# Miniprotein binders against q53ft3, part 42

Target 1, 195 residues: q53ft3
Amino acid sequence: MFGCLVAGRLVQTAAQQVAEDKFVFDLPDYESINHVVVFMLGTIPFPEGMGGSVYFSYPDSNGMPVWQLLGFVTNGKPSAIFKISGLKSGEGSQHPFGAMNIVRTPSVAQIGISVELLDSMAQQTPVGNAAVSSVDSFTQFTQKMLDNFYNFASSFAVSQAQMTPSPSEMFIPANVVLKWYENFQRRLAQNPLFW

## First folded at step 7 (miniprotein)

Design Z2e
Fold by ESMFold2-Fast, scan of step 7:
Structure Z2e (fold): chain B 195 residues (1-195), chain A 83 residues (1-83)
Amino acid sequence: as target 1 above (195 residues)
Amino acid sequence: SVEELAEKIRRALEIVQTLYEEAKTLLEQGDVERALRLLQAAYRWAKLALKLAQELGLTELIEEAQELIQQIEELMEKIRESQ
């Protein structure tokens, strides 16, 4: 239901579902990552009153995860861009993943998505500088992300027939991804900060 | 409030029901792949609604979610048997 995109890398659409309401993407070689995009894949919205809280985690010096709340995705704001380069040595924040047995490789960070009631999400405060706020750099970054995503979506359409759908991931047709790209591009043209 | 959260859970289950009915319609039209995708989405949201209803102790919503999950599982199993 979610996608994760890093500049210069192939988009991930196969999140690991670790609970009914919790999804995780692995980010290998996370020291080279400055920004990450999290988005909803398309036609199936959140039920009314629900959304997704987006977290970032990395292993500390003891190999223990340090989680930080980056922000949110909702039906009204189904995509978000986060700057993570300043967060890799920070303290953790309150998070719902504390009891999960998440298997990780050293030097692999994670993006976590927790599906929550909007009222619960409203009570939480993301870390202060994760969101991209400059109009010019934000517009250029989102255009670059759209180009990367569209290129991957086109390649995925070819490889789709060669892949067996994972039980933890929905099988999505390529034209759904294309429709997402077209809708996002239209909205970006109207308001470059709609993310 | 608990009552406001209960209303949101009820509406979530209404959406799940809508996805289930749409999946049945697609299946009757021979669109098995789209039907299965909608059922998988319905299943995930129904399971989430069940968890939230259980955490809030809302017995009626727990029962509604469990019934809907069973219906989804039965239809998905029939699709599996037919493929």
Scores: ipSAE 0.000, ipTM 0.193, lowest interface PAE 18.3, mean pLDDT 67

Design Z2f
Fold by ESMFold2-Fast, scan of step 7:
Structure Z2f (fold): chain B 195 residues (1-195), chain A 83 residues (1-83)
Amino acid sequence: as target 1 above (195 residues)
Amino acid sequence: SVEELAERIRKLLELVQIFYEEAKERLEQGDVEKALLWLQAAYRLAKIALRLAQELGLTELIEEAQELIQQIEELMEKIRESQ
């Protein structure tokens, strides 16, 4: 149902189901991760009135997960980008014992998704540093960009097929893709409400 | 600036990864035609990102683009072998 993406790493689409309504992705070597994208694969929507609460966890000194709410995904907002670098203990904060007894950081964190009622989710407050307003805007941009480009690519394929009665291959020229991307970016800069 | 272009390349690579995942999902549904369309789009964007990163000498982004291109090519080959 869900995917988890970290730039430069293999995408994960096989979440571990730990309960009927709970799914988990492992994030090995998480100290090097700044942002995580969580998205719905688009084939199975949430039941009406339900959505997914997205959590981040890291193991404490006893190996127990410490869960923090990052945000939400819903049928209306099926992807979200979260900044997790600020949520790791000891990251960027100063304290008296910060330079003493440096303990080896646990290597594996997790992203958890809990399927919950939208009314319940509306009453919860995500951790302040996780979902920045600009990240929410980027999430909307990414979704809009996917829809816009997919529509463009599909339209181009149809036009190409009309020129050749039996096309054996779909081909999208690199220059056309680049021009589309540049035009899309330009329109966003002129009108943020375009997306 | 180089920093602005680097950020734009990073966004392109993130989009490539999402396209790649959509292709895999379509393939699981048995929609090979749409899977190939998404993979072709991912491939083109990844190649553009690679070229831009190479022109700017951004080693980290060059490596990331090459890894994504390899993943896309491997999936395309698997699809080809299955036909």
Scores: ipSAE 0.014, ipTM 0.170, lowest interface PAE 7.9, mean pLDDT 66

Design Z2g
Fold by ESMFold2-Fast, scan of step 7:
Structure Z2g (fold): chain B 195 residues (1-195), chain A 83 residues (1-83)
Amino acid sequence: as target 1 above (195 residues)
Amino acid sequence: SVEELAERIRRLLEIVQTWYEEAKELLEQGDVEKALRYLQAAYRMAKIALKYAQELGLTELIEEAQELIQQIEELMEKIRESQ
């Protein structure tokens, strides 16, 4: 049902089914991986009202699995790109793989896909810095450019907030910049060409 | 689509225009340091917008970006000469 792609490696199209609604891909030598693409093969769609929650797992320093929610795939958005290079030190997110007895080697990470109700998926929050909706260099560049803009604008707003207010002075509130940034990130995750 | 990409570049140039006008107002108030910070940010963003307008062959946006860059450079040079 699903495929998993890492640049420079053979595409995987045969996920291990570990439960009726759960699928896993192994990612050996995961320290060398920056991005992972997860996609539907297009032959079997999700049942109506269902989608796939995509998780990333790695062994922590104690050898315990740490599962993090990366994002989602659906019939309407059947592929997604995730950045995993910054996720090794994070704490585990809320996940449905808690009872799985999966044998893992120290250098092997996993991508997990859990088939869930769309309403349930809408209430979940993916980990930060994971979602990249396209491998297109322009999309990645614009993401970094907007991050730089938000950081600059936010630092300036903090500095201005510490100064004596000027009567009748008009300026763009930091909240407007934050709303713009959040909207951009959300829309970029849905459609990389919206921007 | 190219039209959607053009719209995003236009929004970047609107931000540049806003920062440029804010810098002019700050200069009238005597706040040269903050004015320069806005102009430097505007310059960087305008250069980015120009690069991508050029890659997409969007002539009107190329011209708009170049005009804004020129205005920013002229204002920065006037500030420099006034020091």
Scores: ipSAE 0.000, ipTM 0.122, lowest interface PAE 14.2, mean pLDDT 68

Design Z2h
Fold by ESMFold2-Fast, scan of step 7:
Structure Z2h (fold): chain B 195 residues (1-195), chain A 83 residues (1-83)
Amino acid sequence: as target 1 above (195 residues)
Amino acid sequence: SVEELAEKIRRILELVQRWYEEAKLYLEQGDVEEALYFLQSAYKLAKFALRRAQELGLTELIEEAQELIQQIEELMEKIRESQ
């Protein structure tokens, strides 16, 4: 149902389902990540009145997960872009014994998506400065990229539904997503305005 | 057709300029990682625009692309020297 994108990395489309209404993506080597993008694949819409709350989790100095609300995705706004570079510390990155770590801190963070009622989501406040402004150049570019992918995914889902005997639940094969991503990157490299 | 391609290159260079300005704002805020991300992205697009303008013989766009590339390179070098 969901995708997760980090600039310069392969797109993730296979979230781990940890509950009926909860999905997670692993973000290895998250210290090198400035932005994360969460989007709907266009195959399965949220039920009426529902959406997805997007959370970010990183390991603290004791290796325990710390979850923070980043924002939301809905059928009307099926993608969201978040800046996480400012959220990566429970402590300053520099300290008197900077190279000395007694407690091992794994370099894997997670994005969590919780399917919730829209009314409930509207009452929640995301952590500060995680959401990226719509006028930001990176956000504008990433939004166009996501729009292009969402249109492709939706078109594929419709085609599969028409040709599949049991279309009640559809998944986009990973190879189709990789094919789109490779085509998009290739075309973008030759003409950034092709979309 | 050539006019349409020139307009697309012009819009690419406008995006490069916006990313360059974003990088400078992030540097003013002390966010070197974000600044470098925008500069590296701007650099790649500017190089593409330059190549495309050269293939089409669009002298003004070649000059504009080269100027933007130089500005990006100078700012990246300045950041490198400060680290």
Scores: ipSAE 0.000, ipTM 0.116, lowest interface PAE 17.6, mean pLDDT 68

Design Z2i
Fold by ESMFold2-Fast, scan of step 7:
Structure Z2i (fold): chain B 195 residues (1-195), chain A 83 residues (1-83)
Amino acid sequence: as target 1 above (195 residues)
Amino acid sequence: SVEELAERIRKFLEYVQLWYEQAKELLEQGDVELALRMLQAAYRLAKLALEKAQELGLTELIEEAQELIQQIEELMEKIRESQ
């Protein structure tokens, strides 16, 4: 249902389902990551009245996760970009990810997605500085690029998903992602200030 | 205005760096053809950023763009040598 993109890395589209309404992506070497994009693949929409709360977690000194709320994705806003480079230990958030007794590798973080009622999501406050401002013209352009990638990848994923019985677990070939990057880089290289 | 353009050029150079790292990931996956195409695209963007920085006289950005161009060229040469 979901994808996770880090600039400079291959896209992840195979989230681990840890509960009926909860999904996670692993982020190895997360200290090198500045931004993470979370998006819906377009194959399965949220049920009416529901959306996804997006969380970030990192392992503490004992390997136990510390969770922070980053923001939300919905059918009306199926992609979001988050800045995680400013997040620090000790600033926790209320979270729906309960007892996870898994000892983790110290440099591996996670993105968690919890499917929740829209009314419930409206009462929650994400940590400060996580959501990227859309007022910046370059940030707006970057978000448009990511939306275009989402549409491109989702179109491919729908075709692929129709051939497999595992609807929530998909892989997008690297050449599909690169074809999209090449198209945008070509346009951007010809006129990088055309926003 | 010049300060706004400088900030935008900095963000473009950040994306060049990130796409360079993406090409390295593709090489680790064994996809040499796609990695080279990604590096060529990054090279073009870095050259354009360099030209814009030079037009505006932004010394720090000129140096950053030149460094990234050199890294891209070096990786492309390494790929050629490895056949």
Scores: ipSAE 0.000, ipTM 0.177, lowest interface PAE 12.3, mean pLDDT 68

Design Z2j
Fold by ESMFold2-Fast, scan of step 7:
Structure Z2j (fold): chain B 195 residues (1-195), chain A 83 residues (1-83)
Amino acid sequence: as target 1 above (195 residues)
Amino acid sequence: SVEELAEEIRRLLEFVQEWYEEAKRYLEQGDVERALLLLQAAYRFAKLALRLAQELGLTELIEEAQELIQQIEELMEKIRESQ
């Protein structure tokens, strides 16, 4: 029902359903994440009177999840961009064995979505100023999505260059992806509606 | 690597389909501006998927991408004519 996107990473469209009304996305290596985009997939709307409360969690010094309300997605506002860099409290020393060993395991955070009544959501207060302007959210979401796919394609091109070529192997020209991305970004910046 | 990319192309086309459906929902609500933004994004992603599928010679994905591109173009043209 939901998707989650981080710039420079592959988009996630398969949330883990942990309850009838609760869905979770894992965010590995979350200390490198500044923004997260949460969106509804176009196939199934919320039932009338319902929406989704969006939460962010990271492990505290004891390894326990700390959930924070970021904002909401609804049928009328099916995507939202959240700034989470200011919400991270963890340091390398927060990991139980990180301070004892040179090798550290990556921290994993989560995005949670709880399907709730709109009336209930209206009474909740999101943390600080995590949400990005609703007016510009779709344009920013589109740009973040393009960045994600461009980074994927560029990463693949580099990986292919390091592999042993064979007559049947195919390579994706990074230059082609770059030119396409540049042209789209330029047009989007000029006016998304009059292109 | 090639198989992993093929799987990602499939996911990309699934996302394009979802953007297309979402755009139709915005049109039903009279939100032409958001619908066009989503359709433009879907169009670019579908074109990327098509190029990647062509590079890899994945005929099923080529056909799927071409069909989605056609649907997106037809909806954008319909919007243009109605404005």
Scores: ipSAE 0.015, ipTM 0.313, lowest interface PAE 7.0, mean pLDDT 66

Design Z2k
Fold by ESMFold2-Fast, scan of step 7:
Structure Z2k (fold): chain B 195 residues (1-195), chain A 83 residues (1-83)
Amino acid sequence: as target 1 above (195 residues)
Amino acid sequence: SVEELAERIRRALEIVQTWYEEAKELLEQGDVERALRALQAAYRFAKLALRLAQELGLTELIEEAQELIQQIEELMEKIRESQ
């Protein structure tokens, strides 16, 4: 049902089920991880009215798990990127030489997903700055990129056709780009998070 | 209709690939902020393509979309680690 991705590592798609509504991914060597992507595989949606609360846990100095709420995944928002580097205790980020005294012990963190009612999830507050999404700036940027890309792609296609007038598959037809631009822009205007 | 939708999905994935390459060029120019925004836009558009391919049961396009998503996620993480 769920996937968990860390750059440079094998994608995990087989979460360990620890209860009917709870799933866990292990994150070995988590001290080297800054971001984690959690996503739904897209073939099996949540039941109506339900979603997933995403938690991060690491062992404290006594080996006890410390769970923190990172955010949520739902049928309407089936993936999320979380920054976890700032959530770990004892990293010595406030001291210039703190990292020189690191303890090399095996450390395994976990991502936990709890399937919950959407109403219940709405009552919870994730830890600050874990999610890296921004609707306002992303919407503005996406609109500018659509304009820039459309102009670039159209100009490039014309220039390439003039230099090498062959029916090459390497060129994106200008009319297809225009249709895509219009459709995507319309959908983005209706809902910036429509994916 | 299904064939027309498949064609649009293929074109969408070509655009995602183009944006991914533009993001790499922006990184070479030292513009990390725009590169990350381009990758985020590519990611969301790739997710849209994946969703449509899944609804239509187009296995080849599902696999292509997933591969592009992985590449985008990997580059975004690499950038984050470097900052």
Scores: ipSAE 0.000, ipTM 0.113, lowest interface PAE 15.4, mean pLDDT 65

Design Z2l
Fold by ESMFold2-Fast, scan of step 7:
Structure Z2l (fold): chain B 195 residues (1-195), chain A 83 residues (1-83)
Amino acid sequence: as target 1 above (195 residues)
Amino acid sequence: SVEELAEKIRRILELVQRWYELAKEYLEQGDVEKALRYLQRAYRMAKIALKYAQELGLTELIEEAQELIQQIEELMEKIRESQ
């Protein structure tokens, strides 16, 4: 239903369903990530009156997840860009120099999508520093992401012999990716603020 | 209807905005030739949108089109002067 893209990384289209209405993507090495794109694959719409609330989670100093609301995706706005660099550099450190940690355990952040009522979503406020403030920056980043995603997806051929055997994996046909890209590109050209 | 025509004009102006942004991106990459091609395309399309908005008396769309045309002209002039 959903995809997740980070600049310079392979696109993820196989969200882990952890509940009837909840989906997650793992973000390994999240400290190197500045922006995340979340989008709908365009084949399965949300039920009428529903949308997706997008959350970001990183482990605190005790390894407990800290969830923050980034924004929303809906049938009318099926993709969104979020800046997460400010969120992961939070105020958890009590030391002004920050040079005391020599060895760090690898950490994995998550993007969570919760399917919720549109009326409920309207009552929630995303964290301010996650929003992309400039329309120009949003449009430029979108165009670069679309170009990189389409070029990579269209140039990459995966045969059954090359597939990693995994019972939890889901694969999207290339024609579905192309249809999504064409639809999204068309909507962007008609209204650069639709997402 | 006038409302349907206004929607078409709005879509044209959205396309103009996109081409203007692409032109700025090409300038950042140092591709002046592509930037000028997109700016000229944006300019021509914005002039078409302005004409239709004026014929229909849609003041808000007239103002939006004029603002975009001015921004395009200013950027094109700066590029020409830097030669």
Scores: ipSAE 0.000, ipTM 0.065, lowest interface PAE 21.9, mean pLDDT 67

Design Z2m
Fold by ESMFold2-Fast, scan of step 7:
Structure Z2m (fold): chain B 195 residues (1-195), chain A 83 residues (1-83)
Amino acid sequence: as target 1 above (195 residues)
Amino acid sequence: SVEELAERIRKALEYVQLWYEEAKELLEQGDVEEALRFLQSAYKLAKFALRRAQELGLTELIEEAQELIQQIEELMEKIRESQ
């Protein structure tokens, strides 16, 4: 139902379903990630009155995962871009002026999607620096990320038909990516806020 | 058709130009990190457009893509030198 894109990495389209309404993507080497795109695949819409709350988790100084709300995806806004680079600091100590360096754990972060009531989502506040908030910045960054996705996928296109299948690898046919990019580009040109 | 593909390449180069201009504006505002991300994406799209134009033998679009790639490379190099 969902996809997760990080610039320069293979797109993930097979979330791990951890509960009936909960889906997770793993983000290895998350220290190198600045932005994440979460999107609906467009095949199955949310039930009426429901949407998806998007969370980010990384190990804190105690090695415990802390889930932070990044934002939302809905049938009316089926994709969202999040800046996570500012959320990975381990400097948060419980002492007012702690001088201890928190040991960074280079581990796997996660993107979580929770299917929730739209009324419940309206009452929640995402972390302030995660979402790209300006419409101008959002539109331009969205174009950049879509291009990055298409270029990354297309760089493998010439050899995908001749590649050895791997059981856990997901490949999107270049033809489908091209059609998606061109369709999205055309619609974005007509109305930058169509999604 | 070739004509339709040429139009798509022209549109891609329009986005390259837009992202390049945005990167310059971000640099003026002191946001080097985001400027570099825009330039890297512009570079990738320009390289893709160049490859497609070469496959189709579209000389004017090949030239336009190469010029944009050079501009992007020069700006990225100036940023690296200033760090």
Scores: ipSAE 0.000, ipTM 0.091, lowest interface PAE 15.5, mean pLDDT 68

Design Z3a
Fold by ESMFold2-Fast, scan of step 7:
Structure Z3a (fold): chain B 195 residues (1-195), chain A 83 residues (1-83)
Amino acid sequence: as target 1 above (195 residues)
Amino acid sequence: SVEELAEEIREALERVQLLYEAAKRFLEQGDVEIALTWLQEAYELAKKALEKAQELGLTELIEEAQELIQQIEELMEKIRESQ
């Protein structure tokens, strides 16, 4: 249902379901991570009146998880960007992951998503500075930019009869541009944040 | 094969372009820290792609990587000057 992206790393789309309403992504080498993007895949929307509370967890000095509320994702706002740098010394927020206080490796953090009623979510306070932006506009912008690039590049395709190639010029076949565009569209459709 | 390695480099450069555009988007919204973080990731990935393209002698990919690196450096410099 959910995806998780860290700049410079492969996207994760297979969250571990640890309870009927709880999903977890592992973040190895989390000390090198500044921002995390959490998004809905769009295949299964939340039931009306429900959304997802997004938590960040790191192992404390005893290896016990410390959970902090970062923010929310909903059908109306299906993606969000969170800053996790600097949260390692923070106190844990009230959280629904109490049963998951199992000692973890020191370098692995987690993103937790708890499916909750919107009314319940409205009563919760995320840690300061965690939620910084939504990627909804970015996804739309990326799609439009890709369309514009393809249309622009394709507008310069000419028949062989119209070409008078110079030995110093390079030519890119229109088919190569089309295949790249189609491959990119396919990847974007499977995961809007595959970049 | 060289074709498989070239495809890997192309995919990396596509990723660089998207990270760059995302960083520009965040910068437009005033999210300077996020923008710089994503630009740094784009820069590192572009440099690795450039190195691989140079090792394989893939001229078009070398040029593409160099252009992306220049764009990233120019944007990062612009951000520093505006702070």
Scores: ipSAE 0.000, ipTM 0.196, lowest interface PAE 13.1, mean pLDDT 69

Design Z3b
Fold by ESMFold2-Fast, scan of step 7:
Structure Z3b (fold): chain B 195 residues (1-195), chain A 83 residues (1-83)
Amino acid sequence: as target 1 above (195 residues)
Amino acid sequence: SVEELAEEIREALERVQRLYEIAKTWLEQGDVEAALRFLQLAYRLAKKALEKAQELGLTELIEEAQELIQQIEELMEKIRESQ
């Protein structure tokens, strides 16, 4: 349902489902990461009235996760760019991942997505510095991200996308990736500062 | 075999068109550097597609690739003139 992209790294499209309504991506070597893109794959929309709250978690000095609300993705705004540099020293915001607090390996962070009611999401307060507010920084990041992502996506078209030789292998239709790319580009043109 | 390679080339040319449109969008937004970066990506991909089409003797795809390369070069030239 969801994807997660860091500039210069392979896109992740296989979130670990940790509850009926909760999904997690691991981010190794997170201290080298400044921005993260979270997006919907475009094939399965949220039910009407629902969306996804996006959280960031990093291990503290004792290996305990610290969760912070970054923002949201919805059917109308299915991709969002978040700045995570500078969030490491902050305390966690209120979050629905409390029961999932486990000791984590140092240098591995997580992105969490919680499927929630839009009315509930509208009343939450994301960490103030998570959303990209600088147009110049945002455009530089999105240019690099689109370049890197599209180069990887173009290589998938020559692979056997529908082959299912083993359950451990994951395949995604190329058109789903391309739809995301086009939707993200359209959103960038219409509203480069939010979502 | 040849048909599969031809399909690969067609898909590459479709990606060239998308990169070209993205470059135009950045140009309309006033970001010349971003526009040029995507035009350079489109150019390199189109050139690789042209090489493959020429190796396989696929006349229609050769012609399509050459036309896209020309469009990319023309836009880059216009950008250079206006800066």
Scores: ipSAE 0.000, ipTM 0.102, lowest interface PAE 18.4, mean pLDDT 69

Design Z3c
Fold by ESMFold2-Fast, scan of step 7:
Structure Z3c (fold): chain B 195 residues (1-195), chain A 83 residues (1-83)
Amino acid sequence: as target 1 above (195 residues)
Amino acid sequence: SVEELAEAIRRFLELVQRLYEEAKKLLEQGDVEEALKVLQRAYKLAKIALTWAQELGLTELIEEAQELIQQIEELMEKIRESQ
């Protein structure tokens, strides 16, 4: 049902089913992995009202898996890109895989997918530094668009002495554009979904 | 990091291209039903790759994904018209 893609490696399309609603991919030599992509193969959709919670696990000093929630995939958003570099420390997130406690080899991590109700998924919080989501990409796009707009508008700004009267045209003070841009960036930093 | 993701997307599109070629081969062998299933899978995966390329602003990969989607759509339409 699922696929896992890592740069420089063969794509995996055969997840190991470890429970009725749980699937895993093995990631050997995980210390060399920066990003992982999880996606649906397009053959079998999730049942109505359900989706998949995506987890990353690495073996601790005792070989026991430490699980962290990365994000979600759904029929409406059947793929997600995750940055896993830097997620190899501390205690794991709340997760449904804890009961397994299977000892792993020191260099093999796992991606886990738990099929869950969408309502339950909406209440979960992924680890912040794993997200390479549409929200993050859109925020970057928006920042670049605002930069280009401000630079464009500023390049056409003129002093009062340079203005040729044209009653059919409206002029916007450059300072207003700058203030709008700064306020928008500040609000994006506080809440990327404020708009 | 963006370069790493771009490489991963390129490899993913190569996988989709292989599915497209498999579908063409199945069609040539008369396996129309199986060819359509493979094309539908290729279509969905190509659209996912397009979304990644668009989100990352990778123009070359956007164009590559769009071209592949068009090829898949054209082949599906030819099969539809032949029925």
Scores: ipSAE 0.013, ipTM 0.469, lowest interface PAE 7.7, mean pLDDT 73

Design Z4a
Fold by ESMFold2-Fast, scan of step 7:
Structure Z4a (fold): chain B 195 residues (1-195), chain A 97 residues (1-97)
Amino acid sequence: as target 1 above (195 residues)
Amino acid sequence: SDRERLIRLAKAAARFLRLALRLARQGNTERAKKLIEIAITWLREIEELATTPEEEEIVEQAIEAAQEALQLLEQGKPDEVEEILQEAIELLEELIQ
């Protein structure tokens, strides 16, 4: 099971199951919502190799749903915060909810969760202005990730130069790299555009 | 705990090796090498945290695979790293099960 939280509103823990692998939360008065938190509720994990793709949908001028991929939740990262205010208008992302025919009130949006293979999820690109991932291409993300690491690591190399076993060697402890990775992922989840 | 730290390091190493594989496929060999070097550092820390002979053997095999991949990239053979990096990733996934 999943949960959905909006600041100032009651937490929702009872998603509507609309297909074998698809769950939906309704978001009334969505135009007043800035952020949504999606999280896994209990001790029941996803099956091995599976995760949840998180989508946001709002009605367009014709009342048709426009689905956009916001990001993912997995056993390793069971909660995520998404910024839905200011999402770009445009064509909806490719999504597993395409065949759904749900009549909705004009002011009601939806959060959709699709249980998918992790490998399949890795092939998909979240909306660029979403809160979880700002990656428009894997190469761009990797470059910025490595640049961030280089700058972080360089500061530690300088601060610890005098404490190295050999003055001719520069080393970075594995724990420093792991701490950087954790901090980078945390910051990316909070604000994908921080980098 | 040591077990929790081992699992976190194994997940981080596996993610870096997957990232390195994608970079190698894209021809970004230099960046791929850097990620593999970092992953090997984490694998060596896992080796210190491993408590069973089975875990130690899995980690040693993962280190050897990662080192082989690094050597292949150094030799300008990125097309030959996929199978070896996949092996290392699968070993780490077995370790955290």
Scores: ipSAE 0.000, ipTM 0.275, lowest interface PAE 14.1, mean pLDDT 69

